# VH-VL binders against q9v1v9, part 31

Target 1, 196 residues: q9v1v9
Amino acid sequence: MSFVVIITGIPGVGKSTITRLALQRTKAKFKLINFGDLMFEEAVKAGLVNHRDEMRKLPLEIQRDLQMKVAKKISEMARQQPILLDTHATIKTPHGYLLGLPYEVIKTLNPNFIVIIEATPSEILGRRLRDLKRDRDVETEEQIQRHQDLNRAAAIAYAMHSNALIKIIENHEDKGLEEAVNELVEILDLAVKEYA
Below, E stands for the ipSAE of ESMFold2; O stands for the ipSAE of OpenDDE; V2 stands for 0.75 times the mean of E and O plus 0.25 times the DockQ between their complexes.

## First folded at step 13 (VH-VL; framework fv_amivantamab_arm2)

Design R3 (at its last look DockQ between E and O 0.93; V2 from the best seeds 0.84)
Fold by OpenDDE, look of step 13:
Structure R3 (fold): chain C 196 residues (1-196), chain A 119 residues (1-119), chain B 107 residues (1-107)
Amino acid sequence: as target 1 above (196 residues)
Amino acid sequence: QVQLVQSGAEVKKPGASVKVSCETSGYTFTSYLISWVRQAPGHGLEWMGWITPFSGRTNYAQKLQGRVTMTTDTSTSTAYMELRSLRSDDTAVYYCARDRLYYYGMDVWGQGTLVTVSS
Amino acid sequence: DIQMTQSPSSVSASVGDRVTITCRASQGISSWLNWFQHKPGKAPKLLIYDASSLQSGVPSRFSGSGSGTDFTLTISSLQPEDFATYYCQQADSFPWTFGQGTRLEIK
């Protein structure tokens, strides 16, 4: 009955564009949820923060509790309609990378698919340079590749606990966008049978 | 081992104020909330509010707004609850508890502090 | 505020008995429900969190079930140390609220 698709990708990979276009074409009525946004909303309701920049300052223990609150809320929503969940597979910190979804959260979400949007480091850098509206930290191609590699590893870990299928969608320049959108639509359309 | 130790029993006159302390140990003080709960004789448990040691934010029960103040001292890992304008119906055992909010709850409690308000 | 109503207010039972306590919320609270044990002169003790998760160190004879508005605490085989007052508490939204309590006494 529940159908949850997790979609992830590093900044500049074109995830938002692919997601938007796929949602317009899919036959299933997905609800798009940004995990971070929903977490912020819950934190505000709790009176823990007033601004989004305060979220990172919360203790890890409190962040984990909020993650669980959000995960259970998403799980409940998934009983009624398919969910496309936009989230970070990994989070870069000053001391290393953190898994975006802890074990208890993944178990609660129990996704059917984990979709990773990827591109070459050079393509991603090019896209970031063209997007002048966003303030992004400067990263090398090596750093970008490392982050993508860690996202793959994270996806495998998540799938181990949920039995989700992993799909890597490549978003390359020159005729890659349409193909990427079609691949995502194919996955999303599988939800039609679950809610029929 | 996680432990919360509260200050001793208090006897107050109506109109006075009381300040109860809750000294914590065995965990990172700034990683959890502190909730306060009280129980009047013959009644159940009543949540009073919580404070975030990491940011100093508070959330008080509406019925106690204006009379209660919660504070923390991070250097001593101690939480304080002050209740002002005391009246007879404030007579109760007051508890502090480590609180992780929605999922994990109030998992460790202090031993309680009896506050008696009598003329 | 969310009102929590427990049933029964008191129950008499013998060692070895199966005991069931119910808690009803005035509105849906998903699984954000905790159970506490409280003995006179002692600190309250968390038994169950998230409606059905057993707190570390709590005997397996305690179990919790339910979601939405109706919840149940069950003691499969009552032991002498289990005679106490039990409270449910909703952790869905502030303010936290408790049931009125259920006193479990020796028959």
Scores: ipSAE 0.848, ipTM 0.934, lowest interface PAE 0.6, mean pLDDT 95
Fold by ESMFold2, look of step 13:
Structure R3 (fold): chain C 196 residues (1-196), chain A 119 residues (1-119), chain B 107 residues (1-107)
Amino acid sequence: as target 1 above (196 residues)
Amino acid sequence: QVQLVQSGAEVKKPGASVKVSCETSGYTFTSYLISWVRQAPGHGLEWMGWITPFSGRTNYAQKLQGRVTMTTDTSTSTAYMELRSLRSDDTAVYYCARDRLYYYGMDVWGQGTLVTVSS
Amino acid sequence: DIQMTQSPSSVSASVGDRVTITCRASQGISSWLNWFQHKPGKAPKLLIYDASSLQSGVPSRFSGSGSGTDFTLTISSLQPEDFATYYCQQADSFPWTFGQGTRLEIK
């Protein structure tokens, strides 16, 4: 009875625009949830933080616990309504990439799809350079491709612990927005029969 | 092995203060919260509040607001709980516990510190 | 605050018996429920977290079940070391609150 779609993509792929347009067009009534926003909400309720920037300073173990709290809330909501879940598949650190979701969190979420929005490294770099104030850590095209490769690998790991299918949707500047939106709508429309 | 060792029993008069220590070992002190829980004679367990060693933030039970102060010393991996303006109904065994928050709970506890408040 | 009510307040049982203790929350707490064992003069011991997950080192004769508002701790075959007071504790929202306790005594 639950239908959970994880949507992810590194900054600069156009994920928010694709998501907004797909939600307007799909026949299914999805609830859009940002995983990090719910984590922040829970941390504030607990009194652990006052401001969003403090979330990165929380011990990893506390962050993992908040992830589990949020995952259970999402799982409960998914019983009544399909969920489109916006989250990070990996997180870049100075010492390597961290998987964004622990095994028990993925088991709890039990997504039906993991949708990865991608674009070419040059397209992503071009979009990021237009908004330099938002990107303190500028990646090279090689680093961007490596990050997208690791997100694909992370999605495979998450799919091994769930029923998820992996869908890569490419958002190319020359033709791609409408095609990307239609591909996402196709996935979202599958939820109609789960809640009939 | 994870271990929480508390300071010894105390006898206090009404109106005084008490400060209980909780020395931790066997884990990274700044990775989890420390909760304090007490049990008065003939009563159940009562959560008093927590402190996060990383940031010094606290969350106190409303009943104790204004009377309790929790602190940590990261250099000694020690948590402290001070209860002021003691009353006879503050007589209890006071426990510290490593608090892993929502999912894993308070998984390791100190041995307890008896605080007796008598006139 | 979320009130936790345990039943019964005490249980008299023999070694080998199956014992059940119930815990009711005043509002839905999903699966955010812990069970503790507490013996006089000792620290409380976490037995069960997340309603049904066994803490490391806890014997499999202990089991937890339930979700929402109604929860159960079961000891499938009582052992001499199991005579203690048992507390449920909700971990859905602060303040953490405990049930009033269930004393498990030798019959």
Scores: ipSAE 0.781, ipTM 0.916, lowest interface PAE 0.8, mean pLDDT 91
ESMFold2 (binder alone), look of step 13: mean pLDDT 93; pTM 0.937

Design R4 (at its last look DockQ between E and O 0.84; V2 from the best seeds 0.67)
Fold by ESMFold2, look of step 13:
Structure R4 (fold): chain C 196 residues (1-196), chain A 119 residues (1-119), chain B 107 residues (1-107)
Amino acid sequence: as target 1 above (196 residues)
Amino acid sequence: QVQLVQSGAEVKKPGASVKVSCETSGYTFTSYFISWVRQAPGHGLEWMGWITPFSGRTNYAQKLQGRVTMTTDTSTSTAYMELRSLRSDDTAVYYCARDRLYYYGMDVWGQGTLVTVSS
Amino acid sequence: DIQMTQSPSSVSASVGDRVTITCRASQGISSWLAWFQHKPGKAPKLLIYAASSLQSGVPSRFSGSGSGTDFTLTISSLQPEDFATYYCQQADSFPWTFGQGTRLEIK
């Protein structure tokens, strides 16, 4: 009676466009949820923050507590309709990468799929440069690929704590946007079996 | 070895103020909330409010708005609760607690500070 | 405010007995409930968080269950050191509120 699809991808991979188009085409009535948006909503309700940029300043232990509250809320919503959950598999920090979904969180969410949107490092770099100010530090193609590799590893870890299947959807110029969207739609359409 | 050590018992007259300290050790002070809870004789536990050491933000129980002030000093890892305009029904044991919010709760408490308000 | 109602107000039991204490919330609180043990002259001690998760260092004879509005604390084999008052506390929304308490007397 629950169908939860986690969708993730590093910045510049084209995730937002793929998600929007797939939701227009799928037979299922998904609710799109951004994990960070719900975390912000809960933090504001608790009086912890007033602005979104304060969220990253919250202590890690407080962020993890909010994650549990949000995960439980999403799990309860999933009983009513299928959920497409937009979140980060990993979060880059100055001291390394933080897994975005601790064991307790992923167990509570219990996703059916973890969908990773990827593209080649050069395509990602090109998209980021078009979207960023010229004075920003630029990750190298090697660093971009390492981040995508780490996201794949994180997805495997999350699958160990759930029953999720892992699906990598490539979004690069050779394959085209339409193929990526259709691959996602095929996954989303599976949800029609789960809900009356 | 997480520890919260509170200041000693106080005897006050009605109309006075009291400031209770809560010195923390064994953990990163700015990573958690401090909640204050009191228990009057013959009564249950009553939550008074919390303060976030990492930002100084507070959330007070409505009945205490205007009479309570919670502060922290991050350089000494100490939280403070001041209750003003004391009345006899403020006689209670006052506790500080490390608070981890929704899921993990108030996991470590101070030993308590008895505040007696009598003329 | 979310009102928390405990039952019974007190219970008397022998060492080795199984004891259950019930807590009801005035509205749904999902699993955001904690149980505390409070002994005279001591600070309250967290036993259970998130309705059913055992706090580190708490003996396994303590367990919690329930969701929504109805919750239970169980002590599977009562020990002499378990004489105390037990409180439930909801952690779903501010203000935090506690049940009235259940006083456990060991015969």
Scores: ipSAE 0.595, ipTM 0.836, lowest interface PAE 2.0, mean pLDDT 89
Fold by OpenDDE, look of step 13:
Structure R4 (fold): chain C 196 residues (1-196), chain A 119 residues (1-119), chain B 107 residues (1-107)
Amino acid sequence: as target 1 above (196 residues)
Amino acid sequence: QVQLVQSGAEVKKPGASVKVSCETSGYTFTSYFISWVRQAPGHGLEWMGWITPFSGRTNYAQKLQGRVTMTTDTSTSTAYMELRSLRSDDTAVYYCARDRLYYYGMDVWGQGTLVTVSS
Amino acid sequence: DIQMTQSPSSVSASVGDRVTITCRASQGISSWLAWFQHKPGKAPKLLIYAASSLQSGVPSRFSGSGSGTDFTLTISSLQPEDFATYYCQQADSFPWTFGQGTRLEIK
């Protein structure tokens, strides 16, 4: 039986830190996969791109094909071990937001959980300002909130097709990192029974 | 409706070159690959290579490298396959196909072009 | 290169028969396998993609199964228009490669 946890969050929310710490503490042996990284790897193998920046220049139809390939690969891996899948719930484009996981992809992945890491817009903005190396685009607090709202909506859509449970984990400065990590570990530890 | 229409039959002598065209319609030309496949008399299907109309990248079968060139014209939504230094064993029906690669595959094919190489 | 081996090379059957064609890959190709129908003088027709997905417009009597190295095409009840040559094709890695084909003839 497969156990797949999708984890998502907007840049600056602290997702990477929470994921890293949770994986160190969980009793289950999760494989961490970044969906985008795996897509890039497959595209390079196919000779379609040389650099990561070229991925966005591929036709949408080709991107979707690559997504399916990656999804199938992840699904197969999930038969052997639990998977923590780091991906974007939504993708901001010049014309609007796109769902990161198309219907066929989410059906293939069939996640058990969709975990969203959130924080207040002000906290996220503060974190981004402290880490100037990672964020190229300056967003307002309103834009940050909008993006988080759309991620919630996306998660609901994904859950409708997969019957996944949705978990929102708040990563606030006052609540602390430890509480957020513990919440994620609680979810990850549920995988122990699935592979026993 | 998606359609691929190929050029007519060709008769060539050994050592000559042939260029087959594949005119596409009914879809966004730059959103799909074009694969070429051939079938020699009494043999099965053989993949020759593909081209990306959106970037012009190509991938040829190893046995045809150096002799085959695939090109596209985005203004006319037409793909071309040129095979040089023709030999008798190149006698075959040549097909173009719309290709979405791994998952969806070659879903629409041209009607085929017979190329006969004879002395 | 990945080699695809079909079995049988030819099969004789009657209308209404259940027909099964197998394809074996020289290495694991996951579910990246397609089945084609090919009639003389016509373009090949995609029947099945991704090992088990039925192409739009293809009758439901056609089905595909398998993963890894072993794959099967099944025609549940053979119809007169089904007499043709069938090919499997791996879509896992370049170059694409086909099986040698299976000729389905009228008994």
Scores: ipSAE 0.631, ipTM 0.848, lowest interface PAE 0.9, mean pLDDT 94
ESMFold2 (binder alone), look of step 13: mean pLDDT 92; pTM 0.930

Design R5 (at its last look DockQ between E and O 0.94; V2 from the best seeds 0.82)
Fold by OpenDDE, look of step 13:
Structure R5 (fold): chain C 196 residues (1-196), chain A 119 residues (1-119), chain B 107 residues (1-107)
Amino acid sequence: as target 1 above (196 residues)
Amino acid sequence: QVQLVQSGAEVKKPGASVKVSCETSGYTFTSYLISWVRQAPGHGLEWMGWITPFSGRTNYAQKLQGRVTMTTDTSTSTAYMELRSLRSDDTAVYYCARDRIYYYGMDVWGQGTLVTVSS
Amino acid sequence: DIQMTQSPSSVSASVGDRVTITCRASQGISSWLAWFQHKPGKAPKLLIYAASSLQSGVPSRFSGSGSGTDFTLTISSLQPEDFATYYCQQADSFPWTFGQGTRLEIK
């Protein structure tokens, strides 16, 4: 049996911190995988790209093939250990938003959970301003909210094809980081029974 | 309909070069790879290499390194394969194929081009 | 390089027969395997991709199975047009490599 948890959130929401802390506390031995990183590795192995910035320049058809390869690889790994998969639910393009996981990919991954980390647009903006080291595009509160709304919609679409449970974890300044981490740990600990 | 149409049969002498063309239609040329495969008489299929029309990158089989050059012309949606320093064991039918790499693979092939190398 | 070994090299069968061809990889290739049909004077034809996915337009009597190192192509009920040479090809890593082929002949 396999146990796959997808975790997603827009930049600045605090996803990385929550993921790191949860992995330290969970009783299950999860393997953390960044989908984009693994795609880049496969593209380099294939001789398609040399730098990460070239990935976006690949034709969509080629990107989809790489996604499938990565998805299959993750699926195989999931047979041996639980997987926490960090990925983008949606990708903003000049012409609109693209689903990060095509139908064939989500079917292959067949996640048990889709976890979305959220915060208020004002909180996210505040966090982005404090993190001056990261080169991030400036977005309005309205744009941030729109992106979060689309991520929820994407999660529903993914769940429709995988029967995954959707969990929204709020990372608010008032609620606190500890509560968000505990919510994720509760989900991750469910994997203990699957690999026992 | 997706089609790959190759140039006609060639007869060459040892030491000469041959250039085979593969004209494509029915799809976006720069969205797929082009792979080349050959079959010598009495033998199986042998992958020669591929080229990316969208970036011009190539990957050649090791045994053909230095003798083979693959190119593309995006304006005509045509791929070319040149093989130099021909020898008798290069006698084969050469195929081009549209290639989506791992998942869909080589899904549409040209009709093949016979290249005969004889003294 | 990954070596692909097919079995048998040749097989004689009659129309209506069930035919099975096997392919073994020298190392694990997950599900990245394709099957091709090749007739003399014609372009090779893709039958199966990703080990078990039927190519569009290919009759349902063709099926592929397997994962890792062992793979199988099955023709459930052989038809007259199916007499040809069949090849497996690994699509896991470059260079692409083919099996030596299986010639399917009429009995």
Scores: ipSAE 0.837, ipTM 0.929, lowest interface PAE 0.6, mean pLDDT 95
Fold by ESMFold2, look of step 13:
Structure R5 (fold): chain C 196 residues (1-196), chain A 119 residues (1-119), chain B 107 residues (1-107)
Amino acid sequence: as target 1 above (196 residues)
Amino acid sequence: QVQLVQSGAEVKKPGASVKVSCETSGYTFTSYLISWVRQAPGHGLEWMGWITPFSGRTNYAQKLQGRVTMTTDTSTSTAYMELRSLRSDDTAVYYCARDRIYYYGMDVWGQGTLVTVSS
Amino acid sequence: DIQMTQSPSSVSASVGDRVTITCRASQGISSWLAWFQHKPGKAPKLLIYAASSLQSGVPSRFSGSGSGTDFTLTISSLQPEDFATYYCQQADSFPWTFGQGTRLEIK
């Protein structure tokens, strides 16, 4: 008995606001977990890093080990309560896009849903430009669309190992926030059946 | 083929120091930690600490803090462990092992280096 | 520090026997347990990682099970080369700690 919902979306889609509001409204008692936060916590406990920015510099072999430890911890938590797992489906690098979750990690997590929060490239770019405090590279609208396309492709690959349903939730500026929150709440409320 | 080859046996007097080398081959040296583990005669295995070749960070077992220094030389893919102020109860076989920490563990070990401390 | 206790301290067995060795952690360690085989004059050899995953090149007669605090190593049909000392090691948190060992001897 576990219920795991992966929620993802590139910076600028409004994911954190949607997540916060949906958790306030859902009937289920979800635990919200950020995958990267747990990885950082484990790396700090081991003495491998002091600062979050050092995580990207760890060798791939060490990062994979941390991913497995975190995935197992999440899987164990999911036996007790439903999990909303915030993570990246893909990560932009200077040389291309890195898939965020290896097969072994997805197999261990065994998600029921992969929820992708999206917005139009124009909306995302506009939000990023208004948010001058965020430390991120500014992408063109075409690059933003390619990134969202790759996230959809990654979600399909991840779903093959879990039979997870993929849900795309659009967060549009003109009237979309409330509807996006309601769509997420409908998914989260399914967990009540699993833990009743 | 991944190999860790250690330096030869040492005989030391109490109060001296010993430095054991661990030369690695067959993998990217900076991709793994190196842990050091020892076994005294008639006793089990005891973890001494690790070093990260990729960042130079160390983590030493509490009882050895202040007496042990671990270093690496990335140009020769070699790890070193120095134990100072030797006592008779430091007599042991000392092992290096490459270490992936939590999930995958210490998968390849050196052949061991016997250090005998006698007065 | 997490204490690891193995049982029994020694086992006498014959070729072909099924042997089980247990390991108990002083606190929950999830699945973060490794098993090692150690023969005199040789380096320890990793057999099992993550409680139940068989290391590459290790014969399938070896298996591991358990989670939390109680773990088991099983050798389904003992071979002459299996006479050794076996150690469990927790990999949940530093410092890494080992069980005291179980000697598997010829009966």
Scores: ipSAE 0.721, ipTM 0.885, lowest interface PAE 1.1, mean pLDDT 90
ESMFold2 (binder alone), look of step 13: mean pLDDT 92; pTM 0.926

## First folded at step 14 (VH-VL; framework fv_amivantamab_arm2)

Design S1 (at its last look DockQ between E and O 0.87; V2 from the best seeds 0.82)
Fold by ESMFold2, look of step 14:
Structure S1 (fold): chain C 196 residues (1-196), chain A 119 residues (1-119), chain B 107 residues (1-107)
Amino acid sequence: as target 1 above (196 residues)
Amino acid sequence: QVQLVQSGAEVKKPGASVKVSCETSGYTFTTYLISWVRQAPGHGLEWMGWITPFSGRTNYAQKLQGRVTMTTDTSTSTAYMELRSLRSDDTAVYYCARDRLYYYGMDVWGQGTLVTVSS
Amino acid sequence: DIQMTQSPSSVSASVGDRVTITCRASQGISSWLNWFQHKPGKAPKLLIYDASSLQSGVPSRFSGSGSGTDFTLTISSLQPEDFATYYCQQADSFPWTFGQGTRLEIK
């Protein structure tokens, strides 16, 4: 028996706040794992990198190999407690987007849920502009929505190769936070019967 | 076709150094690691360490620390292993191998280089 | 360092026989286990990676199984060209380590 929930969302959707609040409120004792953090830890242990900024310089084939190492480690951990896995649905490169999780990695993780945190393009743009000292090269609202659409498509592809259900949770800035947190808690609470 | 071609056999005296070359072809040299493995006569395989051609980083077996240096030349797609302060028990066949790390392993090997250390 | 122990040290078998070689790791290594064939005067050849995945160009009579600490290489119908020493190698953590080898003699 294992329970793995993948949580994803583009920058500016409020994913970290929702995650923190949901973990405080859920009945289940989830382990929160950032996939990229664990990849970095494995790369450092192997001696492949010293600093986080070197991870993007690794050949794609080496990155894919590290993903498999990490996926198997997470799968082993999931036998003992439920896992909330924070990861990217896509990875931006100079020549386009890569799917963040290849078939072999998804098969190994075998998630029960893929949760996508979203917000309206205007809310996302507003949050991003508040973070900048000055405005430059900011995506338009249409580009932001296309980015969310691409991440939905990636999540659907991952669900095709697993038992996962897809849940989209919308985080509206002032009125929707409590509802978004409660929706996530309801999913996380399903893990109680798998490990009790 | 992926191929690793090593330099020829060497005879050395104790205290000398040896440098073995490993020229690669048929793949992009900077994509994977190069591991070095040796086998003394009558013994099994012993991993010596690896080098990353894409970054120049190395990881050496503990018992060889201080005596081994691994390098690459990306312009010729060639890896090198130098072993210093040779002893008679360093007599072995030395192999280079393309190392795809955890999942796919050391999938293509060089033909081996016999290094004989004798007085 | 992870110690790898193979059994038997040697085996003599006839063409057509089923041969089984075992490998035990000193700690759990999940499925991170490779098998190599090594003939005198030749380079080692990767047969099996990730415990059970057959390397391209390797005959289907070779198979691997196991997880954790106990692993098996099986040759389902021995052929004359299978005379060699077989090594397991763990790929869970550096340093890579090999079993001591199993010498297969065909009579």
Scores: ipSAE 0.781, ipTM 0.914, lowest interface PAE 0.8, mean pLDDT 90
Fold by OpenDDE, look of step 14:
Structure S1 (fold): chain C 196 residues (1-196), chain A 119 residues (1-119), chain B 107 residues (1-107)
Amino acid sequence: as target 1 above (196 residues)
Amino acid sequence: QVQLVQSGAEVKKPGASVKVSCETSGYTFTTYLISWVRQAPGHGLEWMGWITPFSGRTNYAQKLQGRVTMTTDTSTSTAYMELRSLRSDDTAVYYCARDRLYYYGMDVWGQGTLVTVSS
Amino acid sequence: DIQMTQSPSSVSASVGDRVTITCRASQGISSWLNWFQHKPGKAPKLLIYDASSLQSGVPSRFSGSGSGTDFTLTISSLQPEDFATYYCQQADSFPWTFGQGTRLEIK
């Protein structure tokens, strides 16, 4: 039986750190997959792009085809080992927000859990400001909150089609990183029973 | 309705070149690839390569490398396939097809263009 | 290159018959397999994509199955318009490759 956990969060929320630490502590042998990275690899193999920045320039129809290829590949891998899938719940476009995972892709992935990492807009903004290495568009606290709200909505939509459980993990400065990691580990450890 | 309409039959001598056109309609031209496939008499289908109308990238079958050139005109939503240094074994019906790669495949095809190479 | 082998090369059948065509890949191609119908003087027609998904507008009597290396196209009840040549095509990796074809003719 396959065990797939989707993990998402907006930039600066601390998702990568939580993911890394949780993977080190969990009893299950998860394979971490970044959906975007895998899409890029497939696009390169196809000769469609040479650089990652070109991915977003591909027609949406082509992107969807690549997504499906990646989704099926992940589904196959999940038969052998539990998968932690790092992906964007929503994608901001010039014309609005797009769901990161279309219906066919979610159906294929059929996740057990959708994990959302969240923090307060002020905390996220503070973290982004401290990480000067990334060329990020400056967003207001309001914009940050809106993005988080849309991610929640997306998660609900995904869960409707997959019957996944939704888990929101708060990564606050006062709560501490350890608490957030422990919450994720608790979810990941459930995979032990599925592959035993 | 999605349609791909190809140019008419061609008769060429060995060593000559042929250019086949494929006019598309009924969809956004720059959202799909165009693949070319040929069928020689008594043989099966052979993939020749594809072109991306949105970026102009091409991927040719190794067998045809150096002899084939695929191009597109976005203003007319037309794809072109040129085959040079024609040989007798290039005699075939040539097809263009709308292609979405792995999952959805070549879902709409042109009617085909017969190219005959004879001395 | 991935080689695709179809069986049989030709089959004679009557209207109403159940017909099965098989396709084998030289290596695993997951579900990246398409089936085409081709009639003389006409454009090839996509019947099945992703090994088992029925293309829009294709009658339900057509079905595809299989994964990995072995695939099957089935026509549950043959109709007069179904007499044609059928091809499998792998869409796993470039170059795309086709089976040699199966000619379905009237018995």
Scores: ipSAE 0.820, ipTM 0.921, lowest interface PAE 0.7, mean pLDDT 95
ESMFold2 (binder alone), look of step 14: mean pLDDT 92; pTM 0.932

